# VHH binders against Kynurenine formamidase (BNA7), part 12

Target 1, 268 residues: Kynurenine formamidase (BNA7), of Scheffersomyces stipitis (a3ggu3)
Amino acid sequence: MSEKIVFYGKEQLQRIRIFNYSESNDKTLIVLHGGGWRDPRNSYNDFEDMANYILEEKKATNINIIGIDYRLSPFIKHPVHLIDVLTAFRYILENYKTGQLSIVGHSVGATLLLEILNYVEIIQTGLEQLETSEPSIEELQTLFDFISKNLTFKTMYFLDGIYDVRALLEEYPSYDFFVKSAFVSTVAIEEASQLSWKQHNEAFKIAVDKYEILHSLEDELLSLNQPKLFAKYLQDRKIECSFRTGNWGEHEQVYRSQAVSEHVLQNM
Key: E = the ipSAE of ESMFold2; O = the ipSAE of OpenDDE; V2 = 0.75 times the mean of E and O plus 0.25 times the DockQ between their complexes.

## First folded at step 4 (VHH)

Design g8 (from d7 with Y33W T50N S52K S53Q S57E T58K D59Y; framework vhh_surovatamig_d1)
Fold by ESMFold2-Fast, scan of step 4:
Structure g8 (fold): chain B 268 residues (1-268), chain A 121 residues (1-121)
Amino acid sequence: as target 1 above (268 residues)
Amino acid sequence: EVQLVESGGGLVQPGGSLRLSCAASGFTFSDYWMSWVRQAPGKGLEWVANIKQDGSEKYYVDSVKGRFTISRDNAKKSLYLQMNSLRAEDTAVYYCARYGDWVTRSYFDYRGQGTLVTVSS
């Protein structure tokens, strides 16, 4: 398995890891880690077992696999995580021939996938709450124009994710610690919680062919409430999704499950 | 067995200085972001400062910025907090924390027993 770290920005966490790449490959799997917006132990390396399973055990070397890192809270706050992820996509799409993209997001990585679907509104409202001048309106518009023209997915895999932060805090008030490190205010949380948006019935900004929601029954941090709310949100928008559960380990073990990796591989 | 042992706390007058130390064992210290966290009497835990694995990035809560300096010595497996211009509001138990699992241990996967800092005349 080939291994290469490349920076899409000037900060240490503005980096991608290329697990396998050839421009002759017609499929690219992107992997996007979690860690409650803040945990530096979580990185693209969380998916090392998934990459090893696909590339070494199953010998599916005809698939590109690229992992994305992004800056973490409390050093940055929402929506900067999402801006980093979109900046990484711009970098990848400008510098690599990717063919058809699919993506696995774990935990907050899955939260970021959901945010990608309505990225313009999520970023604009988030930056308003953050009271920052970076990035400039011009830089942001250039990024948005690129993303709207070039970013589409075959399959988004939402793995043991957080989809409604308000509901998360109602179920687990003690999770306040890491949520408050990532969001500047209750208003920022509400504006980022698109499952609670009442007037937004517009089509998603990003085209996605397949939505796959996966949740481990052994997840000790997140109940089935999160994926059930998300599945209902998609149903209400007339979007078909797959919702699967299994005994795939604890929250920080799901992305190492061979059963999960096999499912991802078989649906690419 | 992962252990973090804090020292250096004590009674100090407003405007004074203290240097806290933390000795780490049982894990590869150089692989982790490290933090100082404090808890004032009757209040919750407050993050104070964070330092990257190689010491290249340092971050502080606004109330201590310019007064406190976090540092580390990976060869000695030690974390430090230099506290200057101390205020009564800095009175707290200070904990050395390994920055890790964001949920399992209230977002710090290991925390020492703490060292008490009292700023009082």
Scores: ipSAE 0.012, ipTM 0.228, lowest interface PAE 9.1, mean pLDDT 87

Design g9 (from d7 with D59E G100D V103I; framework vhh_surovatamig_d1)
Fold by ESMFold2-Fast, scan of step 4:
Structure g9 (fold): chain B 268 residues (1-268), chain A 121 residues (1-121)
Amino acid sequence: as target 1 above (268 residues)
Amino acid sequence: EVQLVESGGGLVQPGGSLRLSCAASGFTFSDYYMSWVRQAPGKGLEWVATISSDGSSTEYVDSVKGRFTISRDNAKKSLYLQMNSLRAEDTAVYYCARYDDWITRSYFDYRGQGTLVTVSS
C-alpha cells in the first residue's frame, strides 16, 4: 500500500498519514486516535492494524485511509485539539478527493468526534476559558465557514470513548490528573461535559448519516457508563444509533481488533 | 531503582551554547518517551521538549523552537538537550524526566535532581 505523511500546520503533530490514496477511490476512512489528550504514545499509527486489515487482508483497495495527528496537552489546552482536527479536515478537503467520508475516533478521539458535532459552541466557549486572542475571530470564522459548507460524514464510529468529562470524574476521580492537563479550569471541564451541558440542546452542526457506538467489554479503563450515557443522549435528541459491545481487548487493543476493523469496513 | 542524573549546566553569556546530558538507569530506557523540563527562579515548572522512545518524533515549547534540539542515544541510555542562542529568560534548573503514560498520577513519573543553567552578562 502507498503511504505518505503530510503536514497541515507548522507544528510537528499537525500532520496526517495517508494510506492508499487515489482520486478514483470512492470512500475515505478518517482515523482519530486517543491518549487522554496528552499521551504521545498514541498517534495516527494506532490504526496501522486497521489499515492493514482493510487494505491488505480484505483488499478493499477503493478506500483511502487518513490518520489525523493533533497537538497534545499539557503543551496545548482544550479546545486547541479540536481546532487542530478541524484544520486537518480543511487541509484534507482542500487537497484531496475524498468521496464518501467516514470516521473512527478512539477514546479521546471519540470525544473529539462528539465535539465536531457541536464545534462552534465548543470552540467559542473553550477559547473564552483560555483567555487567548489566537486564533483571531476572522481566522475562526473562515475555518467555521469552510467546515459548515464542506464537512459531512456517512458514518461516525465512537470507539471506547469519553463523552462526558464530568461523569468520567464522578466515576473515576483519579482520572483528574490527565483531565486537568487538558482543561484550564473547572468551568472548561463543565463546558466540555457535553451530555450534561445545557447549551448543547441545538441541532448538530455536521450532517452524519449513521452513528455507531462501539465499546469493548474488556476495556479496563472505561466502563459501559460512558457509551450508555451517550446512547441515551442521542436517543433523547431522536437520533438513531447502533450500540455494540464485544470482547475486543483492553482499552489500547480495541483499535487493533480484527472484529472492530471488519465492522467498520462493513458499515462505511 | 529508577535514576536520572543530569549534567552540563553552568554559566554562559547571552547568545552562547550549552549541551545538557542525562544518564538513565534502573529501567528499559528505549521503551520510554523522555522530556526536559525547567524551573526558572520564582516560577513554576515549564515543559521544554519531549522525544519519542525511538527518537523519530520531537516536540518543543514555542520559545525554544529552532534554538534547542532534544536527542537520545538508546545504546548509551542517555538523553541530551543542545541549547543554542541562549537568552536570559532561559535561566533555570533543567530536569531530565521520564514521561508518564496516561494511567499515572503525574506528567513525569520520575525526574532527576536537575542542573542549573545561568545565562547572564
Scores: ipSAE 0.000, ipTM 0.188, lowest interface PAE 13.6, mean pLDDT 87

## First folded at step 5 (VHH; from g18 with T50V D59Y Y110S; framework vhh_surovatamig_d1)

Design k1 (at its last look DockQ between E and O 0.33; V2 from the best seeds 0.00; counts 0 for: pae E 3.4 > 2)
Fold by ESMFold2, look of step 5:
Structure k1 (fold): chain B 268 residues (1-268), chain A 121 residues (1-121)
Amino acid sequence: as target 1 above (268 residues)
Amino acid sequence: EVQLVESGGGLVQPGGSLRLSCAASGFTFSDYYMSWVRQAPGKGLEWVAVISSDGSRTYYVDSVKGRFTISRDNAKKSLYLQMNSLRAEDTAVYYCARYGSWMTRSYFDSRGQGTLVTVSS
């Protein structure tokens, strides 16, 4: 597996890792890490075991694997993490022939996947809470135009995710420590909490063929409440999804599980 | 074993300045984000400032912005806090800390024994 690192921006964490790439491959798996929006110990390397399983143990062919890093709180705040992820996608789609695209998001990575589905509203309301002029309106519109025309997914895998921050804090009040690091205010949290506090009746901005919700029964940080909220949200929108559980380890071990990697490989 | 040793605290009058230092050992200092945390008398811990591993990014709690500067010297394995325009409410024990995982629900995963800063006339 490759350790190739490419930068999509000027900051150290605005980077991607190319685990495997060939122009002839017609499938690409993107991996998106978590870490509470703040933990520099989490990176695209969280998925080394998944990449190794797919590429080296199963010797799968025809698959690119690319991991995305993004800037972290408290140095930046919501929605800048999402802006970075979209910028990374623009870079990837401009510089690599990806074919059919699928993505795994773990924890906050799953949060970011959900946010991608409604990225215009999430970014606009988030930037209003920051009261900043950066990125410029022109830069943002250019990014949105590109994403709306070019980004689609075959499968989104939501792994042990956080889907509603307000509901998370109600269940786990002590998690306010890292949430406060990522969001500037309670208003910012509410505007970002799509499943419990804010009604959305519009179609998703990004086409996705299949939604896969995965949650480890051994996760010590997140109960089944979060994925159940998300599954209900999709059901209410008449969107078919699968919801799977298993004994796949604790929160920071689930993305190292062979069973999870096999499921991703078989369904991408 | 991670060791963090703070120094430079003392008694200072309002409006004065102090520079805190922290000597780090027992880990690869340049791989870690570092922070300063403080505890005022009778209060809980308050996060003060954080600096990225290469020193390129810093962030401060609002009450100290413009007055305090965090810096690091990776070659010397040292962390610093320059405190200017000190106020009585800055009185606290200041801890050098290794930036904590979000799983610790804390600003740090390791800290020193602290150095006392007293701002009083």
Scores: ipSAE 0.368, ipTM 0.731, lowest interface PAE 3.4, mean pLDDT 91
Fold by OpenDDE, look of step 5:
Structure k1 (fold): chain B 268 residues (1-268), chain A 121 residues (1-121)
Amino acid sequence: as target 1 above (268 residues)
Amino acid sequence: EVQLVESGGGLVQPGGSLRLSCAASGFTFSDYYMSWVRQAPGKGLEWVAVISSDGSRTYYVDSVKGRFTISRDNAKKSLYLQMNSLRAEDTAVYYCARYGSWMTRSYFDSRGQGTLVTVSS
């Protein structure tokens, strides 16, 4: 694999790993790692096995594969993670010919995918809680304008994701430790819990052709409650989604699963 | 048994430098992320710096960025923290800690007895 690391920002973790790229390729897979917003062991490297399967084993070299790193808590708080991801998207779209985009998000990566669908409101609300002026409103607006005009996905893959943080804490109260590292307050958590939103019923801001929800039955950390909530959320809004389960390993193994990689490849 | 033994702490004036060392034993040192954490008087435990297993990645809390450098020698099973431009607020007991899982309440599953760093004029 022709691997290249490129920075889309000034910070160490504002970087992308390009597993494969050619201007002639008409498809691009973006991969977003998890790690509870805070684990530095999780990175774009989590998807090395997936990339190897696709590129080396299946010889699908006509697919670009790009991993995205983002800044981690506790040094930053929500929604800075999301801002980094959007910044990365902009960078990718400005510098590479992606063709049709698909994206896989694992765990918090899946959370970020969901957040992308309502990124304007989520970022605005989150920044209010952070009481920060960075980035500037102007910078954000520029980013938002770019994203709204240029970012679309063929397929979004939600892999063993967290889709509602409030619901997560209700089910797993003990998970407050990593949630608190990522969010500045309880209010911030509530406002970021998209599925629990009672006040906002805005349409998704990003065009997505297909939603794929994947959950390993062997996931020891997240029950089926999260994906079920998300599936229901989509169904209630008449958004077509696929919800698939399988024995794909534990939470930190599922993104290495050949079966998962095969599924992604088959749908590209 | 996992053992971590810190050394190198002491009294230093503001603007001064110290180098902390940690000797690890009882586990495969090269397989683990390692960290320095500190506890100031009356405050909770705070991680300061983290280094990946192979040393290729380092992370710092914002307050120490540009001043502190974490490094490791896997052959010697040793962890280091170079602290430059020390400030009064850096006063704390510093612990060498083995990195655990993000799904544990504590990032660190093991730490030493600590070494005291006092920054005072």
Scores: ipSAE 0.039, ipTM 0.452, lowest interface PAE 3.0, mean pLDDT 91
ESMFold2 (binder alone), look of step 5: mean pLDDT 83; pTM 0.842

## First folded at step 6 (VHH; framework vhh_surovatamig_d1)

Design m1 (from g18 with S52Y Y110S; at its last look DockQ between E and O 0.49; V2 from the best seeds 0.00; counts 0 for: pae E 6.0 > 2)
Fold by OpenDDE, look of step 6:
Structure m1 (fold): chain B 268 residues (1-268), chain A 121 residues (1-121)
Amino acid sequence: as target 1 above (268 residues)
Amino acid sequence: EVQLVESGGGLVQPGGSLRLSCAASGFTFSDYYMSWVRQAPGKGLEWVATIYSDGSRTDYVDSVKGRFTISRDNAKKSLYLQMNSLRAEDTAVYYCARYGSWMTRSYFDSRGQGTLVTVSS
C-alpha cells in the first residue's frame, strides 16, 4: 500500500491520508471518519481495514482511496469541521486526478456528508452562531465557488450516521455532553442538518447519483431512528435511496466490517 | 485493566518548576490521545493539556500556555508534564487522563489517582 500523509491546511489535523493513488485510476473513494466531532481516536485510520480489503484482498488497485482528517472539538465548533472537509475536497481535486468520486462517511462523517449537500447555508448559519471572522467571507466564497463547480459524487455511503442532532438528543439525552462540545447553541444544533433546519432548503447543492444508507443492527450507540429519519426525509422528497441493515458489528466496528467494504467495492 | 499512575508532584515556590510523570499500562498507549487534568481545592476538574497519540500535536489551556509542556514516550508508555514558572493558582491535584468514547458522558474514561502540586511561598 502506497501511503502518504499530506496537509491541506496549516493545522495538524488538516490532513489527508492517501491509501492508494495512481493517475491512471478512474475511480476514487474518499473516507470520512466520525467520533462525535471530538474523539481523537477516530481518524482516517479508521478505514485502514476497508482500504486493505479493497486494495490488498480484492486487489482493486484501480481505485484511489483517500482518507480525510478534520479539526476536532472542543477546540473548534460546528461548522468548522465541515469547512475543513470542503477544504480537503478542494485540495484533493486540485492536486489529484480523482475520476469518479464516491465517499463513505461514518457516524459524524455521515453527518458531514449530509451537510455537504447544503454546505453553503449550513456553513453560513453555523458561522453566524460562532461570530467568527475566520475564514473570511471572501475565502469562503472562493471555496464555495470551487466546490459548486467541481465537486460531484457517484455514490454517498452514510454509515451508522447521525442525521438529526436534535432528534438524537431527544432519544439519547445523555449525548448532550459531546454535542455541546461541538455546538455553541441549540440553534446551531437545529441548523446542523437539513432534517432539523427550520428553513427547509430542499435543493441539494452537490450532484450525487446514488444515496446509500447503511446501519448495523449491532450498533449499540445509535438505533434505527436516525437512518429511518434520513430515509424518510429523502423519500418525502422523491430522492432515490437505498437503506440497508446488517449485523456488521458495534458502532466502532462497522467501518471495519468486511461486508460493508464488499458492499462499497461492489458499487464502485 | 487500565492503569494510570502519576508521580512528580510536590511543594514548589512560585516561579519554580516541576516535572510530572504518568506510567500507563493495561492498554495500547500509542493508540490514545492523553491529557493532563487538574483539580484545585474546592474547584472542579479542569483540563490542562492534551497530546496526540503520535505526539504530533499538543494543546493547552490558555492559562498554562508558554509555561507547561506536555510530552509522551510511547515506547515507555509514559506521559509527562513539564511545568515551569509555576504560580499559586497552579496548585492542584494533577491527573493523567485518557480520552474516552465520544458517546459517553465522561470526556475522559480513565485517570490516575493524581499527584499533588502545591505552589506556595
Scores: ipSAE 0.028, ipTM 0.371, lowest interface PAE 4.7, mean pLDDT 90
Fold by ESMFold2, look of step 6:
Structure m1 (fold): chain B 268 residues (1-268), chain A 121 residues (1-121)
Amino acid sequence: as target 1 above (268 residues)
Amino acid sequence: EVQLVESGGGLVQPGGSLRLSCAASGFTFSDYYMSWVRQAPGKGLEWVATIYSDGSRTDYVDSVKGRFTISRDNAKKSLYLQMNSLRAEDTAVYYCARYGSWMTRSYFDSRGQGTLVTVSS
């Protein structure tokens, strides 16, 4: 297993880890961590067990695995995490032959996956709430042009995710402390809450063949309300999705579950 | 067992400077964001400054911006607060604090016993 680290930007957390890569591989799995937008103990290494299962235990061939880190709150705010993730994708697609791309996002990583589907509006409305001069309009447009032309996914796996921050805070008011580290205002939260407050009816900006929602019944931090809300949102858009539950451990254990790793491998 | 030990407090006149230090042990210091918090007489705890685990980013409460500088030395497992242009309102017990996991509601999961800074004539 490789510990190769490559930087897609100037900051230490603007980096990716290459768990495995060969230009001859026809598939790439991207792994995207959570941690409440702010916890430096969550990183692409959260998925080390998943990578080991796929590469070492199952000895799968023809698969690259790449993990993405992004800058964390409170020093940066929404939508900068998403801008970092898109910048990482541009770097990956410019520098590596990925073949067919799939992605697993855990917790806030799943939030970011949903945000990718409508990234233009999410980033534009989020930046309107910030008092910052970076990135420039030209930098953003260049990034958006690249992403719109080049980024597609075979499968998106949404693992124990947060899909609507306003609904999350209604269910768990005490979570406001980490949410407020990542969002500058209630307006910023509302503009980012696609499923309960501001619903988008336009077609997704990114093509995805399969949507897989996974949620551990043993997750102590998130009930089934979040994934049910997301599943309904997809069904209302006439988008087929798979919604699976299982006894896959607590919130920070689910991505270490062999059953979850097996499902990801089989559907990639 | 996490231990955080603050030092460097004392009595100083308005406009003066102090440098606070915090010695950390019992955990991998370079893996954690670190903060300074303070408690003025009769007040609650106030966040003062936070520094990223690698030292690359810092943030401050508005009342100290431009006057205070947080820094760290990961090789020495030490956290610092350089306090310049001190004012009477900066009088407080200053605590070195370890940034808490998002899985807990506490902003800090550990802090030291504090060091008293008194700014008066």
Scores: ipSAE 0.015, ipTM 0.457, lowest interface PAE 6.0, mean pLDDT 89
ESMFold2 (binder alone), look of step 6: mean pLDDT 83; pTM 0.843

Design m2 (from d7 with T50V S52W S57K V103M Y110S; at its last look DockQ between E and O 0.03; V2 from the best seeds 0.00; counts 0 for: pae O 14.8 > 2, grease 25.7 > 24.2, placed apart)
Fold by ESMFold2, look of step 6:
Structure m2 (fold): chain B 268 residues (1-268), chain A 121 residues (1-121)
Amino acid sequence: as target 1 above (268 residues)
Amino acid sequence: EVQLVESGGGLVQPGGSLRLSCAASGFTFSDYYMSWVRQAPGKGLEWVAVIWSDGSKTDYVDSVKGRFTISRDNAKKSLYLQMNSLRAEDTAVYYCARYGDWMTRSYFDSRGQGTLVTVSS
């Protein structure tokens, strides 16, 4: 399994890892880590066990696997994590033949997957809260134009995710410290969460064939409330989804579960 | 066992300079973002500066920006704080701190015993 690292920007964490690639492969799995937007010990390497299971234990063929890193809080704030992820996708799509894309997002990586579905509004409202001139409007529009024309997913896998930050803090008030590291204000938190759920009647900006929600019953950090909220959100939009649970380990173990990796392999 | 040992504090006149050092052991130093934090007597901890794991980027609290410089040497497992143009308000115990698990309420899961900096005429 490859340790190839490629940079999509000038900052150290604006990088991807190519676990496997051939231009003849017609499927690509993207893996997107969590870690509360801030933990440098979480990276694309969180998914090394998943990649090893797929590529070396099951010897699956015809599949690329690419992991994305993004810059972390508190040094950057929402929506910069999402801008990095979209920039990584542009780099990947410009430089690699990917075939059908699927993606796994864990924890706040699942948050980012949800944010991708309505990225224009999320980024525009988030940048208003930051009072920054970077990226420029022209750079954003170029990125948005590329993403709108080129990014679609066969399957999005939402693994032990956070989907509504406002509801998360209501259930777990003590989580405020990592949320506050990622958002500049309570207004930014509310607008990101509120805008996503309040605008449930608008079409998503990104086409996705299948939505799969996975949640470990052994997750010690997140109850089933978060995935139930997301499943309800999809139901309200008349979008079919799969919602699966199992005994797949604690929060930082679930992406190492062979059962989870097998499910991803079989359904991508 | 994680160990962080600060040194280089002392008494200095206003406008003077000091360089603080932190020796790290018991963990892979180059995997961690590192910080300096400080505590004046009777007050809470104040974040002062942070440096990325590879040393490529730094950030500072506004009150020290332009006067303090954080740096690291990953080969020597050492963290540094160059403190220039010192003011009485900089008087505090300075701690070297390691960023912790994202569930830790503070950003830091480990810090040393501290080194006292006193800025006085």
Scores: ipSAE 0.011, ipTM 0.324, lowest interface PAE 9.7, mean pLDDT 87
Fold by OpenDDE, look of step 6:
Structure m2 (fold): chain B 268 residues (1-268), chain A 121 residues (1-121)
Amino acid sequence: as target 1 above (268 residues)
Amino acid sequence: EVQLVESGGGLVQPGGSLRLSCAASGFTFSDYYMSWVRQAPGKGLEWVAVIWSDGSKTDYVDSVKGRFTISRDNAKKSLYLQMNSLRAEDTAVYYCARYGDWMTRSYFDSRGQGTLVTVSS
């Protein structure tokens, strides 16, 4: 696979990897990595096996595949990660013919997908805690306007995701080492997820046709508590979702699972 | 075949200057945004500067603003990076890269082998 890397920002991690692209393609899969907001070992490269399966083994060359990198903690804090992802979306939509979009988020990537559904409020509240002037309000509004008008998904795949950071810490107190790296305060943690959010905004800001929650039963880092919480959250709001489990490997193997890749491909 | 060949790297003292060059071949050079990217030891690839296809506009990573100047000669199919006031943190392998184009929807798919710039006292 030829290396195609494009920078959507000025920073080293504000980049995308294009695994496959043609203007004639009418479908695009975006892949978003995890890594606890901080692990530089995680990147769009995590999805090489998925891309290879789709493009090489299944010869589905009619699907664009784009991986997104975003800046990592502790240098930056929430919601800067989310801002980067949105910035990447805008860049992709402005520069490529994506056609129908689907997206896979793994672990924190899934968190970011969840956040995207209420990105305006999440970013605003997060920035209040972060007390940063970057990006400017004007730039942010421009981004928001663009996203609201142009970003839609056919399917969001939440793969071994974190959906409630507060609940995560309750279940796994030792995970504070990466959570604290990413969040400036307890309030920031609470407001980072719709599940723990005090304002309980119910309406998603992004149109999504299908919600697919996937969780490996062999995940040693995240129990079924997280996906169950998210499934319940959606159910309570009468949002249809699919919740699937399987033996797809450990936490850092699930995104390499052929079964997972096949599932994604079948829904493309 | 797309080819990008960097030159001009070397050892320089802090505060010094260096000019990098890139010779492009195998594609219509004037149709593409061109960029310089760099990779410091132990770090990932970093975008440094971009220049529009017609040279009408440039942009830089913040850390090099006011110090680096990207330019191009489309007739010569050449890209340049003038680096002034060099710092230790500028130490990296510098690559010439064919960057994404808003108009043509092209993307970065080619870079050279790089040229090493070492800034040290």
Scores: ipSAE 0.000, ipTM 0.235, lowest interface PAE 14.8, mean pLDDT 90
ESMFold2 (binder alone), look of step 6: mean pLDDT 81; pTM 0.834

